Miniprotein binders against F-box protein At3g56470. Designs and how they scored, part 2

Target 1, 367 residues: F-box protein At3g56470, of Arabidopsis thaliana (Mouse-ear cress) (q9lxz3)
Amino acid sequence: MVTRRRSKKKKKTKRKKQSSKEKEKYQTFINLPCDLLQLVISRLPLKDNIRASAVCKTWHEACVSLRVIHTSPWLIYFSKTDDSYELYDPSMQKNCNLHFPELSGFRVCYSKDGWLLMYNPNSYQLLFFNPFTRDCVPMPTLWMAYDQRMAFSCAPTSTSCLLFTVTSVTWNYITIKTYFANAKEWKTSVFKNRLQRNFNTFEQIVFSNGVFYCLTNTGCLALFDPSLNYWNVLPGRPPKRPGSNGCFMTEHQGEIFLIYMYRHMNPTVLKLDLTSFEWAERKTLGGLTIYASALSSESRAEQQKQSGIWNCLCLSVFHGFKRTCIYYKVDEESEVCFKWKKQNPYENIWIMPPLNLIDLPLFDHRI

## First folded at step 8 (miniprotein)

Design s22Y (from G23 with W22Y)
Fold by ESMFold2-Fast, scan of step 8:
Structure s22Y (fold): chain B 367 residues (1-367), chain A 97 residues (1-97)
Amino acid sequence: as target 1 above (367 residues)
Amino acid sequence: SKVKITIRVEVTGDPEELEEFYKKIYELVEELAEKLGVEVEIYVTIDGKRLEIWVEVKAEGDPEKVRELAERIKELVEKIAKEMGLEVEIEVKVEEK
């Protein structure tokens, strides 16, 4: 016991010296003028920026403002057989292995505002899950077909959160099911099918300016306005070159983009004109970076051209491709392949981390 | 003259029975509209144990066919509801332009 007590005392002494050194560093930084503070914080990697934001309110505000400029989405990889998950931060090139037993039997459906929508096909249970806080918000059960797509409008912590799914049971009608947070049950609406008779599935869903935009495997675009209970099929289709092998739709600040992937040629980027509902090809993203995966996408505006991720597409695994992830610079027409992890397209998803991560398990350094 | 007839159907019941009911109505109304050469729009809303169906029937230059379709739709709704043991409320609105 005495020998063990001496060992514990030595560890406490080392912890006191480390804490004293950390306090001395923080005291020096707290006294910096605003312009020097911004220069110091702007040079910190995201992880250190998160740590710095814990010091005081002024530092927190400065760190959060710079975090808006430097925060990128993270990629989650799901395992098939156990409850282990890999969370990858591309800005730090670091991987974190996590175990989420609460997600046993669930598959991922959608990602938005730091939350995952998970579905259990055996129990018909729907669950919102936050991998950063481990918060769970269960939703009413819903039977869904194997390939059925689902989306939501915003974080489930908001009273305005709306769950959405769309299916075609026959060629004659479209069935839409919606659920508002705190409602008693799902609302079902049925509309005449005005899509092409040869469409099979809805593959991409995005929410923008109060409306769900739904893209079919044949390139037809439809919209659902929940406030008006209105369904409409938009005229025209996005132009694409023969041999497309993958499609991603994303939303950024009210603008809708579509990316077509090809095995043997550069991806094409299209933007929707919300007035005419016509698609136009883009050769530049104006500093925007798009993070796309089969089930969901994220986007970030980059203000500095010096950043290596300015005007870029960050694309996850595709059907039939051996590449795990590619970065494609739209204006340079250049591609870099990264071998992070080999997975099925439906077993990974991009997620945006919250701006305040200090008290989360992934950043808890209270040792 | 242009004639538009709106049929509103309101029914309460078990959600599974309501889903079967509106699917049968939707398919049969579409088939009947095609046979008569009349344009029809169908809107369905389910809120728990309550179902509302709006059927809008319109045609230009042949108001007799619009009226025939509307009457047949009403008869069809009543027949299917009776077969499924459901009580329905039906409201019909006629607009001439």
Scores: ipSAE 0.000, ipTM 0.384, lowest interface PAE 13.1, mean pLDDT 71

Design s23E (from G23 with K23E)
Fold by ESMFold2-Fast, scan of step 8:
Structure s23E (fold): chain B 367 residues (1-367), chain A 97 residues (1-97)
Amino acid sequence: as target 1 above (367 residues)
Amino acid sequence: SKVKITIRVEVTGDPEELEEFWEKIYELVEELAEKLGVEVEIYVTIDGKRLEIWVEVKAEGDPEKVRELAERIKELVEKIAKEMGLEVEIEVKVEEK
């Protein structure tokens, strides 16, 4: 009995060691040297990069490191007829179709830090939605006019997150509504209307350095400081009104940019002087790529001057019935060879994806 | 008082006809707004064979000019649709602040 028992234990140990060695050899065989991994993975579109990052820790690290260098904003297209969504990666010129039944009846209001703010005009529900995790954070209901703009300061996972909207219910007064983390209801503040008294509509809102900047359709700029509960109309105005033309306002590292699109002219790029509050025309973006959409825009600092996206404005355009993206180089003085047409602001929006996508339900390696 | 009128136009048809339709509306509405000195914003969305146009009309001091422009825009949309053999649905929303 003892000799048979010892023989079985010894054979089990040897078989376990050989199986383990064979498994290690097979794992090593399918794992390429780091240089080859970088070469292979750098040539994969984002979808395949995400799949590759699920293989093992070495591939995951290689894929994540490449995403840090090559991650760009994605463009979301919203269908009006169903709950389908199209995600487009302009760096890889790839798209994928998604279905979010939880967003049925909602329209987009704003995009920031990987989150969308969504509004249902029939129920007055507000919802933060993360398309990468499918997390939902409902907010208290609020009635809004169809063209009323909203913004938020940062991801709703932060206690510092502040929702903001501004409207003029009467021509004499500006009404500002804010909602911050753990509040029981919307806070309403009323300020004297110091804008031009001729039916101003707010077109663009950006958050920068603790302040909401609000641009009207007549080119007037105002700011709201939530810490001081302070509303101020700034003296500077751009030379041409944005309301009848395409207009995009964005923030990058404390700097505020305004881009005007005209049907028969090249884009005009303006930068706000935060000391004087005057707009100054710029011929360069300092290596930035601006991903422009009507409700909110994204920006990215480009690493390589030789890149095709250095000093570029990336626009969603409509050529006939085709939705396309165009890169316009601001510093090369090339004329825009396309016809710009103003689009519905709720049709598309740019969003910045997270760097680590592999652990998200939307992007597992089985897709 | 402050008044804003929103005109929503929905039409279904062949893509080439839809493009011709909204381009005609866009140019004529801009021309008419310029002539009357009224602010107008036009939003166009095409989703396959379905077209939606929103026109927002705003007065800078004369509410009657806004109402006049809105009625003329509605008439233009109906006229062009009839000439092109398109069936259109028009909604008009009046908001006073």
Scores: ipSAE 0.000, ipTM 0.220, lowest interface PAE 17.5, mean pLDDT 71

Design s23L (from G23 with K23L)
Fold by ESMFold2-Fast, scan of step 8:
Structure s23L (fold): chain B 367 residues (1-367), chain A 97 residues (1-97)
Amino acid sequence: as target 1 above (367 residues)
Amino acid sequence: SKVKITIRVEVTGDPEELEEFWLKIYELVEELAEKLGVEVEIYVTIDGKRLEIWVEVKAEGDPEKVRELAERIKELVEKIAKEMGLEVEIEVKVEEK
């Protein structure tokens, strides 16, 4: 930009008065050319896109179409002292504080497809919770250890929804429990322990193409195929780097990414080769933004290379008594190390909002 | 001839005791099956304080070896239940074709 000049278009439209201003306003928005409509909507933050979708069917269809591409995850913070939760939209830097008595005593286990899996360690109750609709789907009770991980395959509104956990690891055997939606009871399966002797616990679980991928704290990867009732531990060398004190694993369109975090070093980014099951180090996320949280992570494909969130990790931080997010750019060889501190895994989690939020109870509350 | 034997075990107890119980059964059944050269499939379901173990023995060849395995599995289940102070109900079904 060498010089900007103001438009010298002298049009006196000030003397035309229309008596039906509401009809004129309505007609003006509906009659926008498709390309211009797409351009306007593509520049709106998610919340404004949702509001725009209420105007008419054409705008609704355009807005929903763009949400598939431009939907960013929201961050949920859970209160330690009450049954409240905070929904944070990083694109607008706005939060919404909500109170939900049904969450009293529950801790979060996993997030996928707009749903949370919640667990009460005092009652052994499992609950699917949608923080946008406040819908609850109770599940059969299960005793879980504090550090035990649990995942699910898809929304509990689907008959294909499957809960998965590894309940115990002994020297000789691994015990896996699964629950299919509408089953009467948990299914237990036992497999020979083929993990390394220094194994302590599972840290990350992702579901991809019908298979659960489970990562241990030693960096070993295991696969559970529920259709075959098959457990396999991959024999490859663990990708874990010395001095790593946290990791995030995510799936995007069949690709699996693993990020190792350090206190004083840049993150290590790895991608799984699904043919060889070997990890390959990468200096880029291939245009993805990874919204990283301890129990599960979300991802979004960024279309614009010039976007400040292209090839980034988005992390929850506590700075100056305020909970916020930082974007760390993975592909920049800056010697500036950000200081990452491991957080309590049950205090926050990323969640993908649904495409049609405008019809949800969330918008009936004062902001 | 092909012989299929299904052993069903029902136990009531605290979940921690039930987990210890069926893990011991699994280990011993697998060891015994390997020693006798017989294929077994074990299914375990726990609902609260109730445990069901299903042991399905699939064998081709000598029916006597399959029956020997089933009898020894039953004896092991009863022994471990007694050692752990658990009351156990065992049902055995034999199908020959």
Scores: ipSAE 0.000, ipTM 0.166, lowest interface PAE 19.1, mean pLDDT 71

Design s23Q (from G23 with K23Q)
Fold by ESMFold2-Fast, scan of step 8:
Formats: structure tokens, C-alpha cells, sequence
Structure s23Q (fold): chain B 367 residues (1-367), chain A 97 residues (1-97)
């Protein structure tokens, strides 16, 4: 019941009506309405999106425009004998064999944001290397022990990139060395050693929310805040079952996860409570997939539960004396073993490919 | 802690001399803290030819021991700097709660 006449013209936005003048038609698969096509394509994994882009021009344009390249991390295998490199994509079950002569004599130290940190123990040279673009960024030399761990905060193309290493030279103190992009020299910071006397090395380093988290071989967790020049040893210890044969720490969107591997038991997944500093065991990852290797780890949030990589640990480990990738479903307590690279002397690390992967030299037919 | 005293030491010199200097301070401060039953946190930063040492002295229940340790640390830093021919700047901050 409208009992009033309009007294003044007001600014109003009307909800846009779509399809109000369209006639109802029976549509074929190729002639799907734009909204349905977008919904279908947005749910396709990268492999199927690429395949769908070949159906016709309309699908190609939709696939390209809606192509969020949810590329999972790739696994790099290093030959111990000839410095050859093999890149393996677990989502597409494909590999690329590559040779990087510029990395001769270098060992891998860390992987983050599509970049590898490489170290030459004979020259003391540090090198950032991007295996997807072949870009090299040399860094100032640093003497490091063979088992000394190093990490970085983000891609070296950023001015905020920070190189980080931590070691214990004496029982009394911890030595931290850092290098910011464009600095003239390494900065050294020394802190009182509050870690237990019988630790002998730092095994895992992750960067999260401006802080480096460092895990020792005894399970002690320490953090370094470079903005405050602050070092602290956290009081909690992760519950660890005897017979652990591997330990991996990862970060996802401010959350810290720890994975313990066992020869005869299912992996234990723990999450750090940053307020209480207590570790809590998790039986589900809420769709998160963790890609773990000894020197670094990657993670990816899977949006669709129907994905084959939902609540999954992707582990590069020895299984039955062969180098292989194991997919372990955390909520199902089940594993699927994908045997790959049957040669035992290969080392490995996970790396995140860039979103424009198809446009990169790995897919170029260049001589 | 009821009383917190922060001692900041700045010194400039050759890196090798700075390394020897802060190691001597660290060892002696830790020994003094143990003898007095006081908690001490020591932070050392070397940036080229510049050294900065931060010493935080904290105690629950006996503020007199905290003040005594802080005064002795200051005297120790000045003595070792003089013996090594280093000029040092010392700043002391006291927070009472």
C-alpha cells in the first residue's frame, strides 16, 4: 500500500538485474551461461583448467581469465655426482630434467618464495638462484660450518629480504648473523645461551610475521625478532614419541606446525599456540596441505574437500630404501606412496613455482 | 621483577678488539650474577666497528642486590675498557615497580 507521493529525488543504487530479458533456452555444454561456465572453471584444478582451455575459444578465454594457478610446490632432486637437477610436480605427476652449470660446487641451504639459497663451501660464496627464471643474485661471502643452517625472510628481489643464520659457538652464547639487502656487511648479534647444554645443532628454521623460529635437535624452540634484536627461548617442548626419524617445521598464515616422522608409526602433527607456547596435536589440518623436506617446507590451503590433496602431508623421505614422495592423509591416518627417483644418492627440497609458470623458460622451446 | 636495571654500553674499535672486549664482559658479568643470585640477560650486537652491549638485571624480592650488581657491572665495564684502551659510553636506566 503506497499512500505517499514522491517528495524528493534521492540517490539510490538499484541491484543490477541480469538476464531479465533473456528467453529460456535449452543449452548445450559449450553454450553454458557465463555464470555457470565461471563456476565450473573456478572449481577445476590447474591440469583440468589447462585441458578445458583447449575446448573452444570461449572456454579458453574463461579459463585464462579465471586461472588462479594453484600450482602446488615442486620437488627438486639434486644429484650427488653430477650436479644435475630434477623438478617433480606432484599435482600433475610430471618431471623436468635440468642442468644448472652455474650451481656447480654449490649445496642447497633453504627454499622460500620460489628461490633457493645456495652455498659453496670452497669459496664461501652465497647465491640466490631461481630455477624457474634462471636468475642469480650473489650475496656477500660468509664462512659456515657444513651442518650450519641458514634461512631467509622473502624473495631477494625485495628490499626487505633478510638472510639469517644461527649457531652456538660456546656453551655461554648464541651467535646470530643477519644480512639485509644492500647492506655493506653482515651484522652479528650475540645472546646468552638459554638452551639445554646437550643440544648440538639447529634443525629447522621458519620465518613468520617478522620473526625467525628456530628448532633444535632436542625440540627446543627459540625465536629471533630482527626488528627488536630480540632472542627468546620458548618454555614448551613438543611431545615426541621414541624412534623419530625425521622432523619438519612449517608456517602457514602465522601458524606454526611441527611434524615428527617415525619408521613404524604414523606421523605426529603438532601446532604451536603462540599465546601459551604449548604444542597441541592435530588430527586434521582443515584442508591445509604441508610439503615437508629436511631443509625447508611449503604449505598450501586447499579450498575444496573433494580435492585429492585435502588434509595431506606430502613428505619426501626414504621408504623401503628408495627416495620417494609419500602422501599421508592426516584425518584418515592413511598413506599413499608415490615411488619416484629410485636412486638413493639424491637430495631434495620443496620449492613454490610462480603463478605465471606456463610463460617461463621451463616450457619454452628455446635452444 | 620489582626492580629492573638496564645497562647499555657503546664502544667503537677494531672488530677483533670488540670481540675480546664483550667476551670478557660477558664472562665476568655472568660470574658476578651467579655469586649474587641475580638474573641477568646480556645482549651483544656488533655492526662493523661499533659494539653495543645491553645488560638487563632483574630480581624478585631483593632490590638491593640488583642495584649492587648493576653498579659493579658499570665499574667492571669501565675498568676493562680502560685496560684495553677503548673509549666507552655507558647509560643506566632504573625501573622500579
Amino acid sequence: as target 1 above (367 residues)
Amino acid sequence: SKVKITIRVEVTGDPEELEEFWQKIYELVEELAEKLGVEVEIYVTIDGKRLEIWVEVKAEGDPEKVRELAERIKELVEKIAKEMGLEVEIEVKVEEK
Scores: ipSAE 0.000, ipTM 0.407, lowest interface PAE 11.5, mean pLDDT 72

Design s23R (from G23 with K23R)
Fold by ESMFold2-Fast, scan of step 8:
Structure s23R (fold): chain B 367 residues (1-367), chain A 97 residues (1-97)
Amino acid sequence: as target 1 above (367 residues)
Amino acid sequence: SKVKITIRVEVTGDPEELEEFWRKIYELVEELAEKLGVEVEIYVTIDGKRLEIWVEVKAEGDPEKVRELAERIKELVEKIAKEMGLEVEIEVKVEEK
């Protein structure tokens, strides 16, 4: 219903014309994962006269500039040592560090529209968390298996937000649990199991055109349509790729892509034909950039090669004893690699920052 | 001849009891269907404290087995509900050529 949620009224009062000089300034702000001006502003002591003067005017300018330009997805990495989070912008190869003590003991499950779905395996607590606003939306507890995947359809601020998970797979049946944001209880639906018994682990879930698509470890694709309360297993399977060491499913504007990763070969990209349910290999992404990690994916279409990352794959890959983010250009034989010393594929996820980065939390320095 | 029988079951109770209830029904219905050589489709929905089970029973050329399975399913639902202290509402619809 609401296409855009408003921030504080004062942030909407200043209007800027889009001149060439203003476009250059806007690009400078949006190309940083943590804009230094925003970071400085967020750490200023609370002094009303100072904030109402030069700082307030600068803050309004930064806010308006950031709203005009689309941002690329950022990779967020979770540290187990100090509740620290690293955010990485692949277009600028810049990172910054944030601390979220409220997420102590939680692991990430999914990312969509700037929100994270977090789970605590010790308390069975589920939580929507926005790292940019620090807003929390808790949910009723749910026991999750170690290999269980969960997804949601859109931001929990929307009345249409739906959580989806497959909680059990037996040879007889599949149990699906769903939750609408702000509901009191989980809804359970049970459907006949039409999958092969020894291949009943789901690895990837994407939401596309009102439907959840679920990929198994053997390449079987199932769909759940919440409007019809309908579950089905599709007939098509991707070609086997022996020696693959990673599989990512992504969605962009109604199209579904499957990416196979290899240690010693270029990735294979497949696209699903929704009329035949057959997978076809693609040699180009047609200007699409895909950001894929084990739990979630994002995508961005570029009309111009402005960011330097265009028609490529940005993939989080385990190689040897190091985790890497590999930029693979499908139509160009060029490679850029960013390496973390941390090794778990489930400890990072792509997230889309909001159009208004001024919603980042303010840190008050205390004596 | 073709026969299709639809059994609808509605129950209210605690979610944990409802989950135990439908799992028992599902397993036993599948076992009975296999024993009788009849095709069944089972749909289960739990929304808070409300449970709904739909069972569709169908066969081509052996309508007597379809009717036998449907009657046994109804008896099974009533028996398990009584043992668990749950009150159930059961609706049966029959369609024949």
Scores: ipSAE 0.073, ipTM 0.641, lowest interface PAE 6.1, mean pLDDT 69

Design s23Y (from G23 with K23Y)
Fold by ESMFold2-Fast, scan of step 8:
Structure s23Y (fold): chain B 367 residues (1-367), chain A 97 residues (1-97)
Amino acid sequence: as target 1 above (367 residues)
Amino acid sequence: SKVKITIRVEVTGDPEELEEFWYKIYELVEELAEKLGVEVEIYVTIDGKRLEIWVEVKAEGDPEKVRELAERIKELVEKIAKEMGLEVEIEVKVEEK
């Protein structure tokens, strides 16, 4: 059974109307000092914006307003040493080195709502970690294979937080393990494997409208509804080109996108039709920017069509000794200039920072 | 005649022991079904310290093989449970047309 959720189109159009507030202020001319202040602040890097917000109430309001509009995901690079991590802000092209001794021996599994899910393969411990607050929420142990994927539904501070993993222990059956907040133990459910009998691994997991969507390496999409304990394999397959060397699946406001990467061809961008469960190829992301990493991705709706990050894939790259990212325009054909290399999935992940950064330990530690 | 046999197994124990238990049942049931040429569907749910296994055995052409497989599955469940020191409850439902 599929239940439709109520539309948020009204909220989306209201947010777009709020961006016109700048034009209204210019038209009145009574806020000329405020307009000049906002112009100056809009050109400040995020760190300087945060410092500026501490000057006075008026500057604080202006700075916070701009953070709401302009905050982008940050990229975390996990060092080969247990004690060093690098945060990269793509909007400012700035790197920041941090030490998280609490993550020693852990590898990343998933990122959502400003939280990381971390796993220690030697102790089998699972840990939610917030790199901005340094909060830790330990979870019950679970044995996982090296290439096994895991996801969660929302921040672990919520009682509705659900951990989810899926694996094919045998060729005929799918094993799903879930942990619901305040449960004593993991719940295991086994379903008949209605995917093809070939050895299949699950590459991508996203959570949308109460359901986990799971994509296999062969392009089969399955969904798990934890409220019904229901598993279903969808009949369609994405129309991908042969020889894909990576894929990214992401959710944005109830919509599901899938991107196939190739060594010598432009990416294939697909959107799932939730009515027919058919994949449709798209030449545009509709103003969306997808910040793509192997275990999970972040997304942001851009307001300005002429923005350099409008309708883009943002991908981690390594140029010389610099860790940075590139923005690939989905609606422009540029195969010669696009040579993305697949990276180790555990070496980096995108995360969305909170809007109020002043009260965070990272700034007290002089990052 | 057409025969459908459903076997329900309920067990309480430590999650690690329950996982080992259902995995052994699964492997042996699949092997027996293949040897007898009978189709089976196995559903397993572990919720904390409670395990539930549902085995559906269906046949159109040979009801004798279906009954043979169901009986052997029941015997295997009882044997493995005894070896692991687990107390099991087994319910068998037969539907004939």
Scores: ipSAE 0.000, ipTM 0.393, lowest interface PAE 13.2, mean pLDDT 73

Design s31Y (from G23 with E31Y)
Fold by ESMFold2-Fast, scan of step 8:
Structure s31Y (fold): chain B 367 residues (1-367), chain A 97 residues (1-97)
Amino acid sequence: as target 1 above (367 residues)
Amino acid sequence: SKVKITIRVEVTGDPEELEEFWKKIYELVEYLAEKLGVEVEIYVTIDGKRLEIWVEVKAEGDPEKVRELAERIKELVEKIAKEMGLEVEIEVKVEEK
């Protein structure tokens, strides 16, 4: 985007009085007690929080503190027709338009720790992309089927970053491909297929405590431990009501959650017991908010019970011919927040912004 | 089972050729195991230009079928490797009891 500035005319007598009033107001806010400052800043959208952090050291420290505590995941939209990106912050105005020519021809595969994993099906190129810094980290090429799912363990800036994909191409075995950061080539591991021999597709992948958990379209859960090169299919299946039209798996601080969406019924939330590997339905999230989308999900702990996002599912779903964002409160079994619809269907994915947003190219303090 | 036979195959080559090689071996081994009524466990690892196939052959009932399958597997590995111009190293271990 290009913006130009032009000269503005001087306002004589009333300008002097407005300048004096602005100075008095500004000095009043700088001299606020910390408790009142925190209350004021906690109600500011992220853009205004970033501006406030530039005022002085005390405001900076308060704004950064609140940003760390209250930063929400952002939603990135991908246009199928225009190859354009829109970034949405739930705490700000609806959208920030982004143009990333370096991502032309790429589709999004996964999001974690502020990074996107992107794949070009024509060139077989894989790259990590950070939309906040515009950093790119290219990965070795890999042929993938159109609907094949991919995940990674942590930010590609770490040498412990691991790329992971799994397929069931034949009925008798599954194929796992992994890539450790700074390795020269992909590693392939093949295991006996212990899933049902009906049509098998992997729809959800999450990483937790050193292990990849993979959920199939039939509800089978499998795990892969890269340190042991171990694959296992877990017994049992999550209880599911008939007529589900969406499934989301997410991880938060070692806990694994599964969400089933229905057209005419409230969504159900299940939590995996990591000792027994049994699923249990949850009627509350203990203040957790889950941001769910088809390719990956984000979560955060909400500290304010009075917040509209306490115990909330923020679901990005397609309904009819429009994308809909639904905010659903689990403990009240009610929709308590914003709904919106997009005319043109967009792929979208939740992404966690960095804790310090100062000096990022997405924000201009002079606007 | 009182008879367990382990076959280890090591190959170095082009990754695309190694991928084709182990897939042919995997499919044929599973087919032969089912035909002979023998249980087989197959592990495949490709790391760069190095391929390792580990085949464990065991039977609850007939030790002779275990030996027959192991010999046929060895013959298949050697035949397919020769057809693809790959040099293979094969190690066979037999455990009775």
Scores: ipSAE 0.013, ipTM 0.549, lowest interface PAE 6.5, mean pLDDT 72

Design s40I (from G23 with V40I)
Fold by ESMFold2-Fast, scan of step 8:
Structure s40I (fold): chain B 367 residues (1-367), chain A 97 residues (1-97)
Amino acid sequence: as target 1 above (367 residues)
Amino acid sequence: SKVKITIRVEVTGDPEELEEFWKKIYELVEELAEKLGVEIEIYVTIDGKRLEIWVEVKAEGDPEKVRELAERIKELVEKIAKEMGLEVEIEVKVEEK
């Protein structure tokens, strides 16, 4: 029955040469009152919102206005085999499949300000990639260990963009490599290793107020100030043991948060006091939503208290034997699965889409 | 009562040689400071073909031991540089208080 309706509909559309009547209907539709336009557009997924923004100035303004209010991070899933990528918007429960041949052989390292940092372990090439514009900005080559973490301070379109990586070579010292915009070479800095002797790896890096905060697998926190070329291991530990199956760090407007995941207990959320360097447990996020993944995290201040994601952790990692995406409401201690997918934690990442998505070729399939 | 000595070493050369050089200095200087019971901070920066090593020596009590460590570090840097065929520039700054 679906086949009969489809065939009949397509033939009817082909026979329908009422250009004058179609122009009249189209003109009436684009002249809808602003309130009605906002209602219609608010129900469109982001891809259709981008398409709608190209219709005329009034629709563009309405679409952009709604994006400013309702933009949330997207979850990108990476395939190792066919250069295929899945973008998922958890707020709309919509996904789309994309193909980026430009990223062949690259793995994802970090996400910030709408840009991905990609690394090719065979060529040692680093590449900034914007999945919304398909812009590529290549960086100088750097050899990195398989488990080595990288971060950057801001979009590569800024002259203040700084690439950062940290590794422990021996128990005696740590090595930091940075690349500043317009530099000819990577800068290497070496500091005494003041972390515990059982330190193995850095798991998460966030940039906040000019400083890189680095979290180890044992819950130790260190900071690097590139302006002073200064490395310091912060005193104290989180009041509870590191999680049995994961920990995540995020930054929001100068505040640092730590999330511990347990196989048999609810997540613990901690906030760093930047004056005392002590961690305090939080039972509410004050309307903040944290989007956590293994390589980077995003955060957003939710404007509507009745939103299903208000005061929430959005996690793209497995818990216990389940590999799934969950919403965890911190104040209610409740969780909901928003997407079921088995995925390596290092093969997905949250990314913040830009507010102005005009002229995005990736979504321009319009006739 | 409190003495601070800063040693700055500057070297130009092949990046591979510079990496071997600073690793040897770092290991030996740390070992020497531990033997003398003196607190130090070592910073190493490589920018292309240029290497800078900064050593801050801090001590409460015997300022002579701090000066002894600084002189031995200088001699060690000069010895290793000569053995590797590298030309080094060394600056020493002493601050009391």
Scores: ipSAE 0.011, ipTM 0.503, lowest interface PAE 9.3, mean pLDDT 72

